# Designs tried in a protein design chat: VH-VL binders against o27280. Part 53

Target 1, 266 residues: o27280
Amino acid sequence: MDSMNVPEVLEIKRIVEESESVKTFIFSWDFRREVRPGQFVMVWDFRDEKPMSVSLIDPVRSEIGISIRRVGEFTDRVHGLSEGDLLGIRGPYGRGFELMGRDILLVGGGIGMAPLAALADEATARGMRVDALVAARTADELLFLDRLEAAGVNISTCTDDGSCGFKGFAHERLLTLEENHDMAAVCGPEPMMFQVMRILDERDVPAQLSLERYMKCAVGICGQCCLDDTGFRVCAEGPVFWSQELSRVREFGRYRRDPAGRRVPW

## First folded at step 19 (VH-VL)

Design Bg13
Fold by ESMFold2, last read:
Structure Bg13 (fold): chain C 266 residues (1-266), chain A 119 residues (1-119), chain B 107 residues (1-107)
Amino acid sequence: as target 1 above (266 residues)
Amino acid sequence: QVQLVQSGAEVKKPGSSVKVSCKASGGTFRTYGISWVRQAPGQGLEWMGRIIPRTGRARYAQKFQGRVTITADKSTSTAYMELSSLRSEDTAVYYCARDDQYEGNFDPWGQGTAVTVSS
Amino acid sequence: DIQMTQSPSSLSASVGDRVTITCRASQSINNYLSWYQQKPGKAPKLLIYAASSLQSGVPSRFSGSGSGTDFTLTITSLQPEDFATYYCQQSDDTPRTFGQGTKVEIK
C-alpha cells in the first residue's frame, strides 16, 4: 500500500501551545513522503479521523508540525493528549502552494495562518521578501507571530477588537498596505478570503487561497462541489486554489454546507 | 528588544520558601515560555521547569516536582518561581529565561537572583 | 534524561588561536543543540542554535557543527573578550539538559 492511503501510528514528540485554543503537535516524519506547504494530513485518534493543516515542515530534523484548533469533541480529545501519546497520520494530501516571483503577501485569519507559516519558512529560505497580514478576533488569538518575526517576515496585524494592530477586518487593513507583490497566499475564514480575493483581483495580484471545506474533496472523502445555478459539477483538487478557479465557484464566500448537505449562510 | 529583570538576592533558612520574580520589558510574552534555570556555586546549569504565560500551563523537571511552583501574570508580564522546603544544596543563582517552544533554546536571560540557604 | 558531556573541562589559549570545544549527547538529538557563553557573575548568552545557526549579533568567528550525538563549537582567532565558560544544551527532550561547561582562559 501507498503510505498516503494507510495511517501510520506516530508518537507525539512535542506539543507547542500557540494559544488557549490552538496547539501544534510535532512528529518525526520520513520525508520520502514529500510534504509541501498547503497540503494537509488526516489525523486519527483511534475513534475518528479529521483533516488538519501542516504548519511546520522541517526536513533537516525529519519533523512535521500539525496545528489543531479545539472546536469539538475530536479536537478536545486530541488537545488532552501528552507528549509520548500516539496518533494515526495519513497523507499528505492535496495541492500545495506554488511560489513565484520575489515578493509574496500572506494573508491569514485565525488557524488559517498555519499553512501560511509553513509557506513563509519556505519563501524566506528561498530568499523571497515576505509580508504577512495576520488577523484574529483578539491579540491572544494571533498565531505564529514570534515564528514569523524570527524568520524575517514583515508582519502587519489586525484584530476585531483592536487589542493588537489595526482594529478591523483583514481586507480593510489590506487596503492600506503596499500594492507591489508578485503573488499572494490567503487562508482563513471563507468570508475574509472572499473579500481579500476581490481586492487582490482588482490589483492584478496572482492569488492562491486555501479552503478547509475542500480538504476532503482533495482526498475524495467529503463529496463534490456543484455550481448552484447550473447543477454542473465543478470538482477541483484543493485545498489550495488559484483565485480564477474560485471565481467559478458560486458558493464561495456566501454559503457553507452542513453535514446534511444544506446550504447555510456564513 | 525584550529584557528580563529579576527580583533581588534572598537569604533564607532551611525549610522555608523563596519566590523569585521575572518581569519582561520591551514586549509581551506572546507564545514564548519562561523557563527557570539554576546554577549552584562553581557548578553548571540545571533546568527546573517552565510556564507558557499565554495558557498558564507549567511543566517541571522531575527532580523539582512537588517543590517548585511556576506562575505568570500576563497583565504585568511577570513570571514567578517559588521553591519550597529549602535545603542548603538549594543555594544557587536562579535565572529566568525566555523559552522558544519550537527550538527549546533560551534567549534572553534574566540577570539572575542569588538565593542563599543557611542557618 | 539526556546526558550532555563536554570536553575539555578547561583550556588555555592565546589570542588568535583556533579553539574547539566538543559536546556529546547520550542519544541522538538531531540538531537540537545550542551553545551559550557565560562570563563570571553574568547570565549565559546564546551563541549558536540548531547546532550551526549563528545567533544575531554574535561575531562570525563563532561557529557550530555536528548532528546526532557529537557537536563542536569553534572559535576562530580567539579574542581577549572570549574568556568565559561555554555550555552546550540539548532541547530534543524534556528535561532540557546542559553540558558541565568548558572554561576558556586567555594566556
Scores: ipSAE 0.826, ipTM 0.915, lowest interface PAE 0.7, mean pLDDT 89
Fold by OpenDDE, fold request of step 20:
Structure Bg13 (fold): chain C 266 residues (1-266), chain A 119 residues (1-119), chain B 107 residues (1-107)
Amino acid sequence: as target 1 above (266 residues)
Amino acid sequence: QVQLVQSGAEVKKPGSSVKVSCKASGGTFRTYGISWVRQAPGQGLEWMGRIIPRTGRARYAQKFQGRVTITADKSTSTAYMELSSLRSEDTAVYYCARDDQYEGNFDPWGQGTAVTVSS
Amino acid sequence: DIQMTQSPSSLSASVGDRVTITCRASQSINNYLSWYQQKPGKAPKLLIYAASSLQSGVPSRFSGSGSGTDFTLTITSLQPEDFATYYCQQSDDTPRTFGQGTKVEIK
């Protein structure tokens, strides 16, 4: 219990360059500490700490991968690191994805594909049929296509500019796909997830969605990541939620709270 | 389905430079890297360096640091390897190969480019 | 740098023989080990990756095993087209390094 909450200083074994703005950092991992797709870890660069989703889970090699998008000061520093450098990692935390059925649809946007890539590996390993709708602004921002393809995932792409696949947003592409699945897993920009959830609900497809909120303690104590009205803590009850749970969350798809606790619209 | 096609054989004088191209056909590089490996006559395989075309970042073996430059043009799906200050011992077949960033294996390989350095 | 040492450097075998080639790393490389086949005048061809994963299109008579520092490539029943030079390659660290090669010749 206490040991899980103490950051372990780990060496960066390898760095995978996913795109100009996304890197995957590979670490050795003691799998006596189980980690599931959809869970997150707290990454500490000895100055600040941020939650990051696990994008690779490899029990054979005893390794995990954490994909990080360059978006601010902390991630700028992390992206400046090299193989052999150190980071502190504690966790994993939160509720991960639950797999059910035989056919699963993954819908991801941008860095949201990180946990879904890990989920895809697990699903395919279980012999499930996996379809993935991968969205990004441009072709160069599409993530994990090679990994997904190698795993046997059926991929559909969409880009805002039409540089790859369907020109438009994920929910628009989804509307053109009539096939139903036993379940869906969704992660990406919240406006995207909101629209995708609506479509899936109309189709009676059970869906799990991974939320992103400002997070500090990761253990459900500080309340910084609480969702309005429900009191759900993204770090404890989430970050993966069922669509039925999110239907109770008024702020979902509408606004979030910044570090100061102010409402910020999407 | 991706294939790598390299430029033709080169004959160079000592002290000169050679630039070999490697074009991907049947697709783009996506997230893969391109590694360059050379093989001297009757010898083994020697890794020279790698580039990630998507990001443009390259890494080199220390042996060739400062003398080799690996670049890529995403618009033409072509990678380049330039070796300067050529010596007779640089005579070899130079291969490009698709480099899986996760696995680190090379597949597919280009057909190779023979570079001969002689006076 | 990680040194890769293959054994033997060469061997003679007949069609139908079981052939075993060993590769040893100077330090643990987990399972980041690939095997290649090269024929004269041709580029290397990937046979095995991740120490034991058979590359698509490669005959099942080829297999790889091992983890850490010791690895083995096995050809269960040598075929005429299998006479070639084989290389192991580590991908755990940069620079990537190869074994010196094992030439499989006709007895």
Scores: ipSAE 0.932, ipTM 0.961, lowest interface PAE 0.5, mean pLDDT 96
Fold by ESMFold2, fold request of step 23:
Structure Bg13 (fold): chain C 266 residues (1-266), chain A 119 residues (1-119), chain B 107 residues (1-107)
Amino acid sequence: as target 1 above (266 residues)
Amino acid sequence: QVQLVQSGAEVKKPGSSVKVSCKASGGTFRTYGISWVRQAPGQGLEWMGRIIPRTGRARYAQKFQGRVTITADKSTSTAYMELSSLRSEDTAVYYCARDDQYEGNFDPWGQGTAVTVSS
Amino acid sequence: DIQMTQSPSSLSASVGDRVTITCRASQSINNYLSWYQQKPGKAPKLLIYAASSLQSGVPSRFSGSGSGTDFTLTITSLQPEDFATYYCQQSDDTPRTFGQGTKVEIK
């Protein structure tokens, strides 16, 4: 089974400093192992491994980029690495985004913009019109704005503190945007995604949303990434789900489970 | 659209230091870096180092490690390059340039600051 | 450090000529290659990035090609304003390095 393969040890080729808390680590990659926007990899620092979304997919340069927010001991250790240092990478895993139509809306919150940046690159390369709503707490935490601009993406921003763009939540800004998209892709804090999904459903915009859950095996055999009610495995049937699939999942946007299985609020 | 404006020409003695400023206007730094590149009279271009103003982290070419310090002040949209222990060989035009972290190219460039080191 | 070698070091050409300048890297740099134009007393100006992508506002008579170790800049109909020195620059690895320059003199 592919989930039982050892990680490939790769040298960090370049580190892009996206913010004070987010770095993108770029690696050489053999694209005979295909990578799709929305898929994830397991990153191993020789002590622990965690799932991370791919934010850059560049077959011309034979490179991938993985964006990591510093939030705990694992990510602190990875952020302490330099170019030339080694990390283990398993994957890719999971179901990525599917593109359709000519006009796509991206809605990203915080680090959730990472897989959407990769999707934006693919969509623009196909000649699609791409609108992105990029959300963060503050202006300094808005991610990938320069990269999205260079790709020709039409950007709207919102910040909790109003330091850039609309002051408020992503779903509030979304209510004031035009409703002329063929599809949407959404990734960010789950409460944000729930509110955004509800609006998109009312507007009959097909939406795909990327979920984050605990993962160990990455191929669906350990059960760590299962959703209540349906038994969907985020690592196998997701992490990207259509809004229709998520409408059958009562936990989505309402609560989470801790590693011990207890229901806790978001 | 974005412009980089550098401080004026300087004449320095060997052994002294020089500090050149680079002020951005018409935009914010966001995730762009500011690189410093010098050009001796009649010579080519030599990269010295760069800073990422958003994070304050700088990196230097080995040739200049220990002699160059690059800093940035986000509140004034200004980057600085200080070169110490000047030698006559440091006579050059010093450019700042906006540095794309992904592509690694330079656009735009400042107008340049001539630094002359003579006794 | 990755060495960048340009050829020729200088050339003379007439208005209307097709001019090619080559740049060779000491190791593969994929397409992490940019071209700059510098006129006397002025800062360099970006012409081409990613080996072949034309910078906005640059005339279409400029083009770039190549990948790996060998790259070319082509001017398909030389104009009087193209008299300048041209530099290639790699960004595959730190430190960033430039070619020694090619001076294009218009006869």
Scores: ipSAE 0.828, ipTM 0.916, lowest interface PAE 0.7, mean pLDDT 89

Design Bg13
Fold by OpenDDE, look of step 19:
Structure Bg13 (fold): chain C 266 residues (1-266), chain A 119 residues (1-119), chain B 107 residues (1-107)
Amino acid sequence: as target 1 above (266 residues)
Amino acid sequence: QVQLVQSGAEVKKPGSSVKVSCKASGGTFRTYGISWVRQAPGQGLEWMGRIIPRTGRARYAQKFQGRVTITADKSTSTAYMELSSLRSEDTAVYYCARDDQYEGNFDPWGQGTAVTVSS
Amino acid sequence: DIQMTQSPSSLSASVGDRVTITCRASQSINNYLSWYQQKPGKAPKLLIYAASSLQSGVPSRFSGSGSGTDFTLTITSLQPEDFATYYCQQSDDTPRTFGQGTKVEIK
């Protein structure tokens, strides 16, 4: 099927309540259309359209899961939906994560764990050793711990308030972990990713990071998601970037562009 | 490892209500749900409903809609099932079980609570 | 609602026997099928989930197979502690539903 640019109307098969603010919507998926961890889809509620990460990829069941955090009007409407309701899905788009080596480190913050959860499933299925550092503001906001554990992932947690695991930020917890990995995958708040990348670079650990930017077309045409100084389009060249690529991106960890194209600090 | 411990046996009159508790020990609910399943004497298993303690949202089997209320207290890691307007047919062992939201399997189970409804 | 039908309702077997229990769903449930063992006066115990995944701590003599509507639980060599009632359960749709159970008795 070559209809990746036309939204397919899909029925919500199941809804997983990950937290008070995050839900995972599960859909039947035709895997003739391949999807990789780190890629995103455009979700259409017949009024607006937003890019969302794929958090579950299950070829055996022919299902995918899309995790959505409640942050605004669009996501408020989506969170009000029930099983059996319809959504438009087009994609997948963008560059996903690449797996290499035997030992992988996942570092995720908040909803950033969504693509990493999918990556964890793939990595463990390949027989890789997976360590995950899962960060959130509070214990109740930690995502996908149960799935990760079930998959055999070794989990370390950190929370801002110390309600679970290490009290502090992900990069602070990472500094206390001395083990090196063959590669790392990182996704979360950009300030977190910036700090984590610096540590990983210092340790000579190859790292891939998933960026979030305002996207409109998802096909590299409109330029709304272009990164300063490089011209990288997050929807086309990303959203997954190698640390070496991001080292060339001036705005990374510092600011982003809003829908009007203005610089907005993180 | 997580264990579920339920409240003790109950003997109730028809028309009354019963509230059974299920406390998780050795861990937290995290993202798991808690399902309630009952078993009449010599009969099979019947799913009644489920709550996600993390969010407080519950779903019920239609058979019990309006008569069953499932709640949870995260601070005490305890789930509750209240069944009202009790009938003799409600005589059963009631189980709570940890409910995987992705797989939908139940593990572990509570030890069960015997509820007897008699005049 | 999805109806689950087990076969047989009961069977007699000896220690060392191969035992097979089947479960049929009224509609396709993909592989959202679990098997439980229950002994008298005890709560059910999860044996198999996702139709064929063995639960941690469960002996390897237990196995599950199937997808769609037809599923099978197999015990390769029945042990004395395996005499019990077994239930299948679908988790594809709400409400969750169970088979009527299969009682495995001593021959």
Scores: ipSAE 0.903, ipTM 0.942, lowest interface PAE 0.6, mean pLDDT 95
Fold by ESMFold2, fold request of step 20:
Structure Bg13 (fold): chain C 266 residues (1-266), chain A 119 residues (1-119), chain B 107 residues (1-107)
Amino acid sequence: as target 1 above (266 residues)
Amino acid sequence: QVQLVQSGAEVKKPGSSVKVSCKASGGTFRTYGISWVRQAPGQGLEWMGRIIPRTGRARYAQKFQGRVTITADKSTSTAYMELSSLRSEDTAVYYCARDDQYEGNFDPWGQGTAVTVSS
Amino acid sequence: DIQMTQSPSSLSASVGDRVTITCRASQSINNYLSWYQQKPGKAPKLLIYAASSLQSGVPSRFSGSGSGTDFTLTITSLQPEDFATYYCQQSDDTPRTFGQGTKVEIK
């Protein structure tokens, strides 16, 4: 099938309002195109195209969910859509998370919980014990708590303002958690992921982290998603990387690049 | 173990309005919706609409569009349904129910509020 | 609107009987179907969601099956507390709609 690299125009079947700024858009999906937690799709609104994380993978219903935070013009337009409206989807792309062992820690910040929610569903379906540390600025921005709880995930929360759970950052809460996991999966703001990675490396916990970079082609041709020190293409060799792969990437956690390639502090 | 507690029974005149409250205890709304469902005497169940308290957005069944207003107050964990221009066929028990956005099922339900519209 | 038709409208049964209630949707609803039990003067109680998933605390004698347009609720050994009215409800589309109900009575 050649359809992975050509957008398929799909009807929005349902919209779930996760927060003031985050919606999950649900589509019918033919699972002959397999989807793994941690992979992404390119979402096309007929004017522009952006990478978005898959947050729901439901082969029984033949449905996929894509969670989108409103952060700019493209996402504002998508958030203005209704059930029955159309979007183009191409993909999935990238390397997803690998599960190992029987005890997994998820650390998610903001919209970064989206791919981790999909991973949690798979991990619990395999009979793994899942702990999740869910971080946000405020209680109203903590994502997927009800869904994770229903799946049997053990949830710890932290908020910058202390409105729910631990007051502070994810890495600060992590220091107060027990160190008994076989692996960790991490996704969120890159500064958070850097701090979390350092703690997990010190504890000898194998960690996989999901990066976000500017993407144009999504198949590794254009070079727009390359990392400074390695030549890794986030769309092809990632977006999920092992912590060891990221250990010598100097931009990780220190700066980002805008669409023109200019360095911008996190 | 969230529980939904509704306001008490009301008797109303035709042409007036009624506002029913639904207070959550034992938890907060989080991302659940609150739906309103009514049941006329001896009849089945009819969905009226819902609100997502976290976002404040409500949706209504077309039959009730323009007559029903559903709101929520996150600070008190309370949702409200107001039905205007009451007539005799609006006599029913009105239930609130916690609405799962993914599944679309209802659990738990409030105890119900009987509204009687009579001259 | 999606019409939900239950059959039968009522039935009489004895304790220990196997009871089957059907629900037909006017169009495919995937497995977005829930079953509720309602006793007189009480709110409905969720029994089954996603067509076949048993709600926590519901006895295993209740089961659901089906997908698409045709669904069943089965009680394998009717107990005295099971005499009630049962409703199906679809959540595939707005507005959510319910079947007309099936009253299960003691024979």
Scores: ipSAE 0.829, ipTM 0.917, lowest interface PAE 0.7, mean pLDDT 90
Fold by OpenDDE, fold request of step 23:
Structure Bg13 (fold): chain C 266 residues (1-266), chain A 119 residues (1-119), chain B 107 residues (1-107)
Amino acid sequence: as target 1 above (266 residues)
Amino acid sequence: QVQLVQSGAEVKKPGSSVKVSCKASGGTFRTYGISWVRQAPGQGLEWMGRIIPRTGRARYAQKFQGRVTITADKSTSTAYMELSSLRSEDTAVYYCARDDQYEGNFDPWGQGTAVTVSS
Amino acid sequence: DIQMTQSPSSLSASVGDRVTITCRASQSINNYLSWYQQKPGKAPKLLIYAASSLQSGVPSRFSGSGSGTDFTLTITSLQPEDFATYYCQQSDDTPRTFGQGTKVEIK
């Protein structure tokens, strides 16, 4: 068996409390195994395994961060862990973001900001101008604002309840922003991404979007994360897709498959 | 720019408790923590504990575990440190400081609160 | 707990002098080290974080270096306002711990 597919048992070095429902777990990482923003790892708590986005990539410190939102049994257990506890991590997997141009717009919603935060660090390190539209339901759910600000990112916020920034959804806020970007990276709720993609397409802004699907093997074998019609495997051909690729994916923004393979609406 | 303003000096008897406040102005805590650090006269700096106001979760140095309570009120952007069972050795200047969860550095600092424990 | 040891405990210097202060950690702390300046009756002020990153607003004459266990704060040309006590602080582990301080006095 490929050694890269065997979970490495790693100690949680630090835990950053991003919000009431989101924690970032910091691990030592051997960067001989390259990891890029937009890629994911499989996190194993010795009972179950789930794909998680890498939200921090620090080659200087030889550390990575994995941000996890508390949404179910697995994540409940993980959120109960402390610094010094162990988790199994294998990967990274999937296709990450690629940077182009000089100006990039990041549009993220909720936990979708996790991979974008890592991308922001890379982009700023390369000297790119980074604008970020950060969306959440409420102010207290906005993620990575301080970190992004510290990195030199220009931040625009929007919240459903108007508790911070623009009152409304990300695509609505985007409509109020002038076009001045060479590319965009988008990650968040799929309905949000769908609307954002439409706007970006109308503006002829190249865009990459990170999809979320039920994932089991992470190595393109089981097919659980296959997208209808195209046969794209989110774990292999994604999770980052270009807008042109997603235009071929009929289910995008419309429905997904649950663990049983049933179509469920967003 | 965020500023931290602490409550005034306190004089306490041994066995009593003291509660010091730390109010943030010019902004909110956001995802930052608030750490409490004390400094006895002529001595160095000693970390007591930290709270993440956004989540309300606090961590304490073992030395003070059970005797210190750190709380925060997000609505007023104020953090509190309560130290009970005061001893003469607790005489010190107590500082609050904004705590970066990623870097672990402290900035800015409050102006400090002098606490004197004397019989 | 991680112990931080500064050297020297005190030093005398003149304006214009190059001053170096060392901080040693009892175990590796990567680059999770900060330097602070404290003047009498005042709160500490952050100078350097992440071992070598200069805090905004801090004069460029201040610099930090090191990784692992050994760290150095350097003042290239000491100014009158630099006479103070300096502290290192590790943020790799909890509890956070400080060096005992280095007092920079006027010669």
Scores: ipSAE 0.934, ipTM 0.962, lowest interface PAE 0.5, mean pLDDT 96

